# Designs tried in a protein design chat: VHH binders against Probable aspartoacylase. Part 1

No score or structure here was measured in a lab: all are predicted.

Target 1, 295 residues: Probable aspartoacylase, of Acaryochloris marina (b0c2k7)
Amino acid sequence: MNTNHIRQVVIVGGTHGNERIGLYLVKKFNQDSSLLFRPNLTTNCLIGNPQACKENQRYIETDLNRCFIKADLDNHLLGRHEEKQAKVLHEQLGPKGNSENFLLDLHSTTANMGLTLILVNDHPFNLHLAAYLTHHNPQVRVYRWTQENQENAFVSSLCQLGFAIEVGPIPQGILLASLFKETETLIHQTLDYLEQVNRGASPPLPKTLTLFQHLEVVDYPKTSNGELAGMIHPQLQGRDYQPLNPGDPIFLTFEDQTLFYEGCSTVWPIFINEAAYYEKGIAMCLTHKQDISLK
Unless a header shows other numbers, all headers, positions and changes below count from the first letter of the chain; antibody chains are not in Kabat numbers.
F, E and O stand for the ipSAE by ESMFold2-Fast, ESMFold2 and OpenDDE, each averaged over both directions (binder to target, target to binder). V2 = 0.75 x the mean of E and O + 0.25 x the DockQ between their complexes.
Where letters were taken out, [cut] stands.
Atom coordinates printed by the task and the answers are left out, and those that the model quotes come from them; centres of patches stay.

## First folded at step 1 (VHH)

Design e1 (framework vhh_enristomig)
Fold by ESMFold2-Fast, scan of step 1:
Structure e1 (fold): chain B 295 residues (1-295), chain A 122 residues (1-122)
Amino acid sequence: as target 1 above (295 residues)
Amino acid sequence: EVQLLESGGGEVQPGGSLRLSCAASGFTFSSYAISWYRQAPGKQREWVSTITSGGSTNYAESVKGRFTISRDNAKNTLYLQMSSLRAEDTAVYYCAKDLGSYDESGYLFDYWGQGTLVTVKP
């Protein structure tokens, strides 16, 4: 599809019910739709997992943000709460992979992620918008979660255009006014770009985009029975997006033994010590920092 | 499409050895930590061993010193060399790309192969 005109922007909050910033931004915008008004843009907001939001829990039965594989959406035997909710969202926002809508999925994290855009594809429109946002808001970082020959399962993968906004650090279940305001500003900057596109303008873009490419996940140290045996090292805690060199401390065992990063090259860890990822066996995601040309 | 195909299982007597292989396709094999898990009849899957993209290895205490994990990035293949096998090692052995829960809290990028059966019996 021609990306010279965006038909509709959809802002999703509360995909995870205990990530309160996105939920309350959506509630705010639904109470007064004039706050998001642009003359050449249609913007709608929705709550991804209303029941999880009501209970202030990440999810009820399974993680909604892992339910959007096309085969799973088509499988009538998958009937847990979030699997049913994913089918509802697919009916509203699909078909999966459409280019008609721009989808913005709001999340928060206990990790020191600041303001992060999570890109799940290499669509040029998304890369150009990410470059625009990082240029106008230097706090913004770009994490690209792509893997060869692998379908993405996130809500944001329902549409070709758009991405997730991940903000932190913030404890789950609460609001933090400064981060709430920064997220709202980022949403308005995104809408301003889309409005310019719909007016037929060509917003000036940087020559390059710095992004953090996903490489692998790292689990916590485990016992012989698969139970937790250590913690994020104090020297690594909160150092999201900072270089981790071979030989740097990475974990501290419960017996006060330091474990060191054994990789062969410098990496940039993110989602360090994310509370929701303990159940997933993820202590951090390792990334490669790179500059890409936008030519 | 991500695919993991295990092979090398079979029947072996206690004290014997087997070498398992996992052929990977559909992703950049060299960029990921890859793990072996096993599931005995009527039990949940248990972690056996992991090898990182950089080549560092970790083992469950029950197999430490008896099993060796290795990888060949040129062939996109993961190996598990098993020695001093015991009746308790009888299980279907699975290759997995990403770490995490495989059940209700499951991570959709935790791709599992079809498994290969190892039977240790006299």
Scores: ipSAE 0.000, ipTM 0.102, lowest interface PAE 20.9, mean pLDDT 86

Design e10 (framework vhh_enristomig)
Fold by ESMFold2-Fast, scan of step 1:
Structure e10 (fold): chain B 295 residues (1-295), chain A 120 residues (1-120)
Amino acid sequence: as target 1 above (295 residues)
Amino acid sequence: EVQLLESGGGEVQPGGSLRLSCAASGFTFSDYWISWYRQAPGKQREWVSTIYSGGSTNYAESVKGRFTISRDNAKNTLYLQMSSLRAEDTAVYYCARGSYSSGWYPFDYWGQGTLVTVKP
């Protein structure tokens, strides 16, 4: 993609129907498109899963944000509601691997994630933009979710440029005015950066970017029958992006036993106790905090 | 209270030069990006130039090479040096600071404007 001129920006809200901030920002922007105006780019907003939004549910049949593997998009035998919707979005926003769009995917979480940028690739443009956003908004965190030889299934993976914005903590199905306003500000800061690039100059950037690199997921304690056997420890609850050291409490069993982190080195857990992840066997994602040099 | 006050406008002949100033108060000037906009009678407001907190600059294609934006952080003042002025540069010029992005839409603070008239 030509990174000297970003012609088309797409903002997707309501990829998950009970993540209301993204949905209502898209509705607000569609009601008054002048709010997103920049002279040298076009911005369009769309709702990723209209039916899930109508029903105020995460999804109808399956998680839309797991349907964007290229082989799945090409498979006409996959015909559940979200699998069909993913094919529609692929036609509008793709093709995957060769899209010219900059894609912004809006999400919210019950976990204490604050304002998080989720990067699914290491494209220099995305890293520079993340550095710009963290410099102008110090509460922004950057989570890079990349794994060797694994294709990303998120809607944001349809485009090389862009990322997901994840905001929290917020209960599913509601709005919080403070997070709504913070998310809107972050969207405008993103568009401002793209407009400056399009005019042949970009704002000054810091020399380094702090990011949290994905390492692995951790499941809840389970019984021999595969049933839930414990909870996030009270000492860990809400401590997203804070260090977890070997020997620190991680879980509390229903029998009041503390389980301790048995890893060999300090890690930074995120998505702690996310409500939607119980069905996936994910209690948290472990990350490593890194400072990278910008080139 | 945030205040922006433009000055330096006036009448000038085609090909002439003029320097505009914008005096800022009520905020830490050096932390913000600030822009010049203009509005001619019967036309929409048009972006002219932006200067970022770090000193880098950006210009509308119609003024590039003819106008120079600069800032003096010690004096909390923004400047627009205009040269090779044309009749189509006739407009009220505004200094603007944005709430989400200083110098870009949306904007939270505008000055009163200063009129520039280019006529023979």
Scores: ipSAE 0.000, ipTM 0.115, lowest interface PAE 20.6, mean pLDDT 86

Design e11 (framework vhh_enristomig)
Fold by ESMFold2-Fast, scan of step 1:
Structure e11 (fold): chain B 295 residues (1-295), chain A 120 residues (1-120)
Amino acid sequence: as target 1 above (295 residues)
Amino acid sequence: EVQLLESGGGEVQPGGSLRLSCAASGFTFSSYAISWYRQAPGKQREWVSTITSGGSTNYAESVKGRFTISRDNAKNTLYLQMSSLRAEDTAVYYCAKSPYYTGGFSFDYWGQGTLVTVKP
């Protein structure tokens, strides 16, 4: 039995304009709000970056999903398109760190992420919901992106409750019907849980949750001049959430040389070869696979 | 300090076989992937084969099915069993520990190499 009451669920699609699944799910739900109806739950949908969505681009001037640091939100001199849009969203969904709203941020990726929940905090409510979702859908993976003494910049960090849903692999700018349908199902399973919470009941939960804890990011090999010098190795491509052992191939240079993972322990790489991360110097994120106790 | 020492090269007839060895020291051999590279006269250095710490193997297309890479962690030694040798396999063969690294074209260490000559 849970005593928490969710005042409002907000589903955000199109935080990145070329991630079309989230955009078109929000458009579908806005055309017929009865599709999301539950008697004890208020659910609203919005488009995070309408201009980027109109242009089918990730963003116009800067990545919206890096604009939600509190100091940046308070800085009126930051006036690029996405910095202004972040302030609008903060006004609607904030103040940052509130517990009034449950925020669900829909994303897609060119990486083989399947169905991923991205948690940016350790709130027990989010961990319990993640356990519920993974129990009912074994394809769901949980990626916890927390950094000690560092504020999260993602739109999902505006609220304590909620997370991002990341689905892939899918090319930028297109729809894939199977992932669209799987994402929609996951949204409904999330809303079913929240409805039960608002009725004063919580479904039984597994005693443990398997999650992938963020460790670090890895850049592509570069020349002495800082130019791209290699690619994700063919043996690693698409092997998101699979073990990467010390000595396994990680990159292939343009001169056909294999580079190897030189860490001291097994890790689980994710966001492998994500197209949008080339500009950020991220070839993959490394994680540790962990089982945590839910009591 | 990392050291890699190749041996086992020599002259061989087309269709023949040779086994190369690489003796490693200065690092925890069992924890790293180790590769064979070769450099033919007048050509650039090319990758031949890799064996991971877990024993998984990879091969260049030109040698697949003819060469077998293996390791003996108790002896800190890497092997390359070469069969069905061709004139195009003539090269100096190098053992290399390749870094996982954000800088390109860099290796922790290259041995002095061992010469394989396949007579025309």
Scores: ipSAE 0.000, ipTM 0.144, lowest interface PAE 14.5, mean pLDDT 86

Design e12 (framework vhh_enristomig)
Fold by ESMFold2-Fast, scan of step 1:
Structure e12 (fold): chain B 295 residues (1-295), chain A 125 residues (1-125)
Amino acid sequence: as target 1 above (295 residues)
Amino acid sequence: EVQLLESGGGEVQPGGSLRLSCAASGFTFSSYAISWYRQAPGKQREWVSTITSGGSTNYAESVKGRFTISRDNAKNTLYLQMSSLRAEDTAVYYCAADSTIYASYYEAGSGYDSWGQGTLVTVKP
C-alpha cells in the first residue's frame, strides 16, 4: 500500500440501515460531489446496504458488517442478501488484503460514544491520522479492536487504510443535526489530512496517541431462565470512556439492589447500554486506556 | 448457512459429569461469542453460559461453579464441561453464536439454524 499518495477514498454509509447519519451524509455528498473535492485525491461515496436503508432496519437477513471474512467472501454457497451484497462491495473496494482504497465506514450508536474512530489494525498511517484527528478535535476518541490470530469481519477490514466512525448517542432510525454536522466536519478533517499528505506536506503530529484497547465484553445480570435481572446502574449510564474502578456501581437489579464492579483493575467501559446489544448479552465493552508512541 | 451441531448428551447419575460439544460451520467461529442454552421439559428456555471471542466467560447463577465453557478455535468447536449434575440439569442443550463487537440484531427463527435439535442430557438415578 502506497501511503505517500492516497489516490482513492471511499466513504460508506448505511452499512446498517437504521443508522441514518451516515446514510444521509452519503446522499448529501452524492447529490453534490463538489462538497468533498480535494485536488490530489478522488472521493466516492457508497450506500452499503440499500435495502436495509429503505426499510430503516439494521439489516434484511444478516448483519452486513459480519460478512467480510475472506473465506466467507470466497464461498459461493453463502447467498443471503447481505452475503451477496458483501461480495459486490468486495469486488468494488477490495481485494481484501490488497486494496488501494482508504475506507471510512460510517455508523451511529445509542451509546454515549461521542465521535469514535474504530481501528482494526496498527497501520502507522491510521495511527498518525487518528492522532491528527484527536489533536484537532478533542472530542474524538480512538477505540482499537485488535486480537492475535483473529480476522476482522467488518466492512472497514477490506482496506488496510481507514477505519469506522461511530457517533452517538442517537436513537436508532433518526437524525440529530448537531451530531450530523460534527460527523461531516470529521470527514472533512480526514480529507484535509489526506490532501496534505498527497501534497508532500507532513502535518505536525502529537508525539503520542491516547487510545482505548479492547479487552472483553460484559453481559447484563441474568436470572437462571436467561431473563434480564438488571439494568446499567444510573451512576454508570452515559459514562463511556470514563474510568470504572473495582467497587464502583455497575448494575441495578429490578429489586433495587446495586451490583458493584468486581474486576481486578480499573477499566474504561464503552458501548454502554447500546440498544442493539441487549439481544446479544452485551451491556458494555471493557477497554484499557493506553498512550502509544508515534516516533 | 450458519449451522451449530450439538453432541455429547446422554444419561448420567446425580453427581456425575458430561462434556457437551458444539460443532460450528458456515461462519468464522473464532470471531463470535458463543453461548449454551437449555430447555427442560415444560419450562422456558434458559441461558446457561457464554464465552466471548477473546475467551471471557459468564455463567447463569444456577450452574456457576459446576459448569465450565471453553472453545477450540482450531477445531471450530465449543465445549461445556458439566460436573456435579443434578436432576434439575435435565434438559435439551443447544448453542448459539453472536458477534464480538457489533452484535447484530437477531431474532429466533431468522435465517440461522441456531436452535437445531440440541443434545439431550438426562440426570436420573
Scores: ipSAE 0.000, ipTM 0.123, lowest interface PAE 20.8, mean pLDDT 85

Design e2 (from e1 with D98G L99D G100S S101W D103E E104D S105T G106S L108G F109M Y111V; framework vhh_enristomig)
Fold by ESMFold2-Fast, scan of step 1:
Structure e2 (fold): chain B 295 residues (1-295), chain A 122 residues (1-122)
Amino acid sequence: as target 1 above (295 residues)
Amino acid sequence: EVQLLESGGGEVQPGGSLRLSCAASGFTFSSYAISWYRQAPGKQREWVSTITSGGSTNYAESVKGRFTISRDNAKNTLYLQMSSLRAEDTAVYYCAKGDSWYEDTSYGMDVWGQGTLVTVKP
């Protein structure tokens, strides 16, 4: 279902409290809502995890951006801070999987992700919008996280329409003016597309979209006791979205041994050395770069 | 002009109850999260409870099961029903407006009300 009218756009910042760009963009827009005005759009902004934002921490008790599985949202026994906050967000933006709202979730990363759109479904509307954004902003990369028969737990999965914007590299807990301005520009470009849709216009679209399809996650080397045994190799650090070939260096152990990528084909690693992913056992996500046809 | 005015404070015996009110004006009350904070003598301001625009509630661990936050959007009024009051609940109680549907006022930000004193006397 492709829609010719978006009822409401919701921009969420501060889903993670130490990802400051999204938080301060939402605060800026709430202070002066005229900045986001479009005659045929209703746009509202909100802060996903206010307490984590106040404490400048990713989360208080658990990762909010893993709390949106439907069974978890329906479970009244899950009462940690972020589990309760997820139910609040579901109350306002749900039911989960609706197509009434367009949801934009703002994030930042220590990884060299540039300007990334994270799509959690293959809805034609989202693919067409991603193609529009990459055409008008060549810095934009598209990462698609879709997995057969697996429900997505991210806040962006609450609505069928929309995606997350992930920007980096930036140390967590700080602001960078250039990245802040680039993110703001990308938000306005998104709203311009949605305004055209609501006016009944057919925005001109490219025939193809280049995207990076999620394949798998890779953990750091570990000891037999589960302790960290190595680091991202210096030759891989910051090479997000660049090809990783069989036999290329991937890790450096604390004993100065190089570990090599042992896959059978070229892949494109992303979220390389993301600080928040150490606790999750994720050193990087591997993707396949592909061009898809748009209809 | 955003204004919040607290009322309903007073003296009460341990185990007693009080209902605080906060009258709001100058903004679309129903669109914002609204919180209660308190400041005891010689202590920093402490968050007590928040109610979101959708009606979801959160409470500080020290008041869970004893306090109930509620809102009346038609009257632009926030309430705090306090029961089983203890000496440590003695404080000036403040009403605070958040920046958005879910954002309450953070510690160290300006509180939008003048406060109402609650004294729990033995």
Scores: ipSAE 0.000, ipTM 0.115, lowest interface PAE 19.5, mean pLDDT 86

Design e3 (from e1, 13 letters changed; framework vhh_enristomig)
Fold by ESMFold2-Fast, scan of step 1:
Structure e3 (fold): chain B 295 residues (1-295), chain A 122 residues (1-122)
Amino acid sequence: as target 1 above (295 residues)
Amino acid sequence: EVQLLESGGGEVQPGGSLRLSCAASGFTFSSYAISWYRQAPGKQREWVSTITSGGSTNYAESVKGRFTISRDNAKNTLYLQMSSLRAEDTAVYYCARSYDFWSGYEDAFDIWGQGTLVTVKP
């Protein structure tokens, strides 16, 4: 595979319309393309879900960031707003799994995720870039969402090269200047790496990368009728990327009963209490913190 | 109805020049970013150039310095001036409307034209 030269970088904002940081970064860059200029790199920005952005809603009919399964993209009978939009993006950025484009998908979250890179594959280029970014920006966390025998449905899975940037905590529908600026800095650091690659330089990399490997999702406590029965425990709220040990509090029921984590080993929860995940039955994602070798 | 229609393709010798046009109808052309894409026989579609509603331009590395994108909002027309053409520039060229939040959203789809063939013959 030829990874010695990246011809195109595509930055997508507003995949979710109420995640305003990505939208307004794309607006800023489209207003003045010189801000992203690198002599050996071509960078374009686009809005993933313009109608959702116009309405300041996550989506119109269904979650765009779940529409990129290959079979769904090929299914002409899937005609909801976001399913049609996914086919448009697939036409522009695909075919799915190509190595022609480096795709950066900008998101924000109500969870205390800080600055997170979401990797949906194990491509060496992405792992090396993640290591570069974490070395130069120690606040950056790397979440790897790969599961055996499971295709990824995210827009970032359209290209082999690239990942999503998830920033938080931030309420849906607003801007926060500090996170906006931190996200912009991370984008520039990413472009600096790609520019070095295109110049034929070998950016120095650490020997290992610390990442948080996806294990499973945990739902909220539910009644026998499937209704919400509890909340994230106050002692867990906002502790994204911090260890959760067997016996630690995890939920508080509406009857003021504490539920404890009953797993057999320490895990690292993330996306804790994400507002958009209530409809998905996700209270948090559990991860395993690990170091991987890059050589 | 919303439409994009490309024209200006043809046969040219290496080192030659061509000017492609894309005529837009059915939407407020001046409010949208518009792009050129191309697809060579048996290959994937690739992005060539974009011009924003404000007039900012961006180019694929392979065409930078050789191609110039421009627009005439009064005529609802997008142009691609191609110079120093090479054999690898042989492709069907497509015009596409890029989503632009500031211009609003008029359809559930991005809009593509039917394409115009450019053949660079030695």
Scores: ipSAE 0.000, ipTM 0.121, lowest interface PAE 17.9, mean pLDDT 86

Design e4 (framework vhh_enristomig)
Fold by ESMFold2-Fast, scan of step 1:
Structure e4 (fold): chain B 295 residues (1-295), chain A 121 residues (1-121)
Amino acid sequence: as target 1 above (295 residues)
Amino acid sequence: EVQLLESGGGEVQPGGSLRLSCAASGFTFSDYWISWYRQAPGKQREWVSTIYSGGSTNYAESVKGRFTISRDNAKNTLYLQMSSLRAEDTAVYYCAKDYVWGSYEETFDYWGQGTLVTVKP
């Protein structure tokens, strides 16, 4: 394992087929690979779920971005479309947990996430790079999605190095030129850092990194039969990364009743009202805003 | 010996425009990320914009859509085109050599002398 040299950078778009920015960036880069050229990096792009992309759907049978548990990858009985695609990606990018490859997984969201890096581990390399990117691009937010004693199932967990880039807000199935260009810029900033690493150097880093640590998910109000009973409150809609205080409005029921946040301390909600998360029972993810010291 | 020489500052009315220049010498300009920073009276220096060796650009949220950074590698010159200027943009503007791929460098060791921008009503 050598964190001072990256064997290859892999950029995955279209892990979800209706998240069009990542798909069309990968298509653009595959049409003209010189656009990503760095003398000491090998950069390759691939489409995570080609069939879902062709159909402009999130997935065909199951969510690809939940198929990368090691036991599932090793299980020949799991043979749905995305389970088979996960095994193909594991062959190309694995074994799971390697540190030679750097993996960027491109996503978009209907939530007001701006430019978000989603870290699924605490690897110092990823933390240092995130700090570098937030220093040079202050619109970038860092979301750390780690769970105690649980393996991560995301595409980005295939490699120790790398993260997902989540951009929004954007409706599913469309392109938005401003987010497309901002995502492309962030990719180039990432490649510039990795090129420096492969040359045997480290850029200056800030002393701290501000990140948003995953705490828990919150579901929508539901009836006793499990049916949807409310909506994101108008005062919370689009306020991703802004403080949510105890007693602040969080939901509005279909009967015009306001429900309030009942937590004991201020939290920072993200992925508010994400369209794809209705099926998962996720109205938002709650986070703690933290400053961490860099090692 | 690295040298950065800023110019183009001056007094301008709110809503006006200015173009700043930074002439670079003593290094291979095309290899470097070059940034604009500013320091307002009584405040700490803040980052404004970066242009990377590959030509991509990045901006502080406060100036996005109003400022445009560009470079002329043949002339070893960095530019900042500023439009829709506001009183809050009043500051001394510095260009800085951020880094070259394959080397570790402190950004502020390679700052220029600065050029003053005053936005006055």
Scores: ipSAE 0.000, ipTM 0.100, lowest interface PAE 21.5, mean pLDDT 86

Design e5 (from e4 with K97R D98S Y99G V100E W101E G102Y S103W Y104S E105D E106S T107Y; framework vhh_enristomig)
Fold by ESMFold2-Fast, scan of step 1:
Structure e5 (fold): chain B 295 residues (1-295), chain A 121 residues (1-121)
Amino acid sequence: as target 1 above (295 residues)
Amino acid sequence: EVQLLESGGGEVQPGGSLRLSCAASGFTFSDYWISWYRQAPGKQREWVSTIYSGGSTNYAESVKGRFTISRDNAKNTLYLQMSSLRAEDTAVYYCARSGEEYWSDSYFDYWGQGTLVTVKP
């Protein structure tokens, strides 16, 4: 693995059009390409869903960040706006499974995710870079979405190297200067790491990496007709990455009844009360907190 | 040969302060990023702080605002100034030099012998 030399970096913003931080970072960098300059790599920025960005909407017809399954990319009958756009991005960044690009996909969330790296594979390079970034900025969290016998559908899955950067909390459709600047700093730290690796340097790493492994999704309480029957409990709201124990409050019904977490062990919820996930039947994603060795 | 030698540990009361030192030899000190780690009895080694070759620093959340890492390149020495010490800071403290082969299946981190810090209840 001492043959890894990353010459091409791609930063995608506006994969979701109402996630404005990534969009405006890409616009800023395209206005002045010298801001991302490193001598031993080339960085290019692009907008994932230009039409959704123009309309300040998450998507036009379907979620772009669910369109990157290989079978779907190969299916010429899938022709909705985002399905067509996914095929364009696949041509530019792929092919999926054999891309030499390092890819950063920029997102923002209404959930209290802070600065989150979303990893979709177990490539050692990505794990080592995640460890470097968490070491340089201990507020960074690492969420790993990998599942046995299931392909990942995200833009970031087009490339073996790279990940998504998810920042929050922020309302959809707006900018927040502090979070914008923190995201920009994280991008520069990533590029600095890649430049050092390309020069044959080895930045120091922690002995272990803490990450949050995806376990399952939890839906809101529903009526027998499938209608919303409750809300995230006030005692859980905004407590992303904090332990949720059996018996802790999880939901509050419209009749003021508290529902309690009925799982058998402690879990770490994330993407709590994400606005875009109401249509998907996702109130939160549950994770296991894990420490992995990097020796 | 590469050598790291820690000193400055000892017993201290809660709320007290200690300054740890790490004397380095056998390599060009100014070229390397150097970290402090600690290991409490029966627990895994935990990262505490790093200082980069350019002088910028980073800290574990548990010590941020209480510990200060610094370096003296002319003396080939790393420091950790610890204040507001708590019982949970009790550990053997190690300094570590970054490995050279980052993508190897084994990291060649050169570690010191350690220095014991005991915050007595």
Scores: ipSAE 0.000, ipTM 0.110, lowest interface PAE 20.0, mean pLDDT 85

Design e6 (framework vhh_enristomig)
Fold by ESMFold2-Fast, scan of step 1:
Structure e6 (fold): chain B 295 residues (1-295), chain A 118 residues (1-118)
Amino acid sequence: as target 1 above (295 residues)
Amino acid sequence: EVQLLESGGGEVQPGGSLRLSCAASGFTFSDYWISWYRQAPGKQREWVSTIYSGGSTNYAESVKGRFTISRDNAKNTLYLQMSSLRAEDTAVYYCARYSDESYAFDIWGQGTLVTVKP
């Protein structure tokens, strides 16, 4: 019997306030909910961090998208702006780990990520949906970020079903019409799949899914005092999802010295030169490109 | 008849271990993905783990490093080895056959209760 019936889809925009595409898509859909209508699906939209959106800033006191650890959600003493907002969202969308609601968390990035699905779990439903979306939209990439012995802190981890949509490249604080429209199309393709599932239909699936598995984070070159000492190399800039081979240029120092990738095998870098990640010491995330079987 | 039957549940203290089994009959077990789900009283069903026909495995974040899913195709049996059990793991555990033709779990077991009590 079909037990994958989706009770509701929740689309969250403005989890980061300066990522404007998700915010304005949510505002558009809230102004005219008929745009998201499907007869067998209930879809609701909300703004994750209204104050950060009002101020056009990533966050006010701390990154909302790191506040969803279960122990932190249960801690009444944790009271910074985003920690309180996380508890509000948990009350609306939880309990954390539920499986009947589907959550889309909309983000944008200065990195050349195109249209990326960020999977934080390996639920079969999410893998099948990712395969469907990549088959129907060849521009879609799938980034799997799962870590051993570590709970996920992202908004998207509130529900077992769903993922984040990351779109770029786009400067912080602005809109780009082409990316806005591409993101809206991807949302509608996702809703079409969920509508078919709720009707008991079986959309055809590819036998395999290509995904990019998280390996490690690479920091920028630093001085002995911990200060920034270099930049993403011009030959690497914007080459998200393209192979990086041992010996390829990776950084250019402020003294015009090229630093080379010193790994032993080819990797696929992503989130290259993401503006918000400078504060985190992340120049890029390295991945392995993998094909997984779906049968 | 196509069916799945869970066993191995019971009461265990925090930090303890249990092994759940799911016996399959009436279909070619080796051809299917089989998943473990759980449901605590008053809560929604939660996916726990999947093992694919080829033997690769996936886990919910809440159980990674503590639970191990495995299959014995010769015995038509699925296993869930649970270790470092916590009060939050208290639930009825179900095995389910996934159909990629219907994008649905079409066969479910009756469930087996796991209670973690000090």
Scores: ipSAE 0.012, ipTM 0.479, lowest interface PAE 8.4, mean pLDDT 89

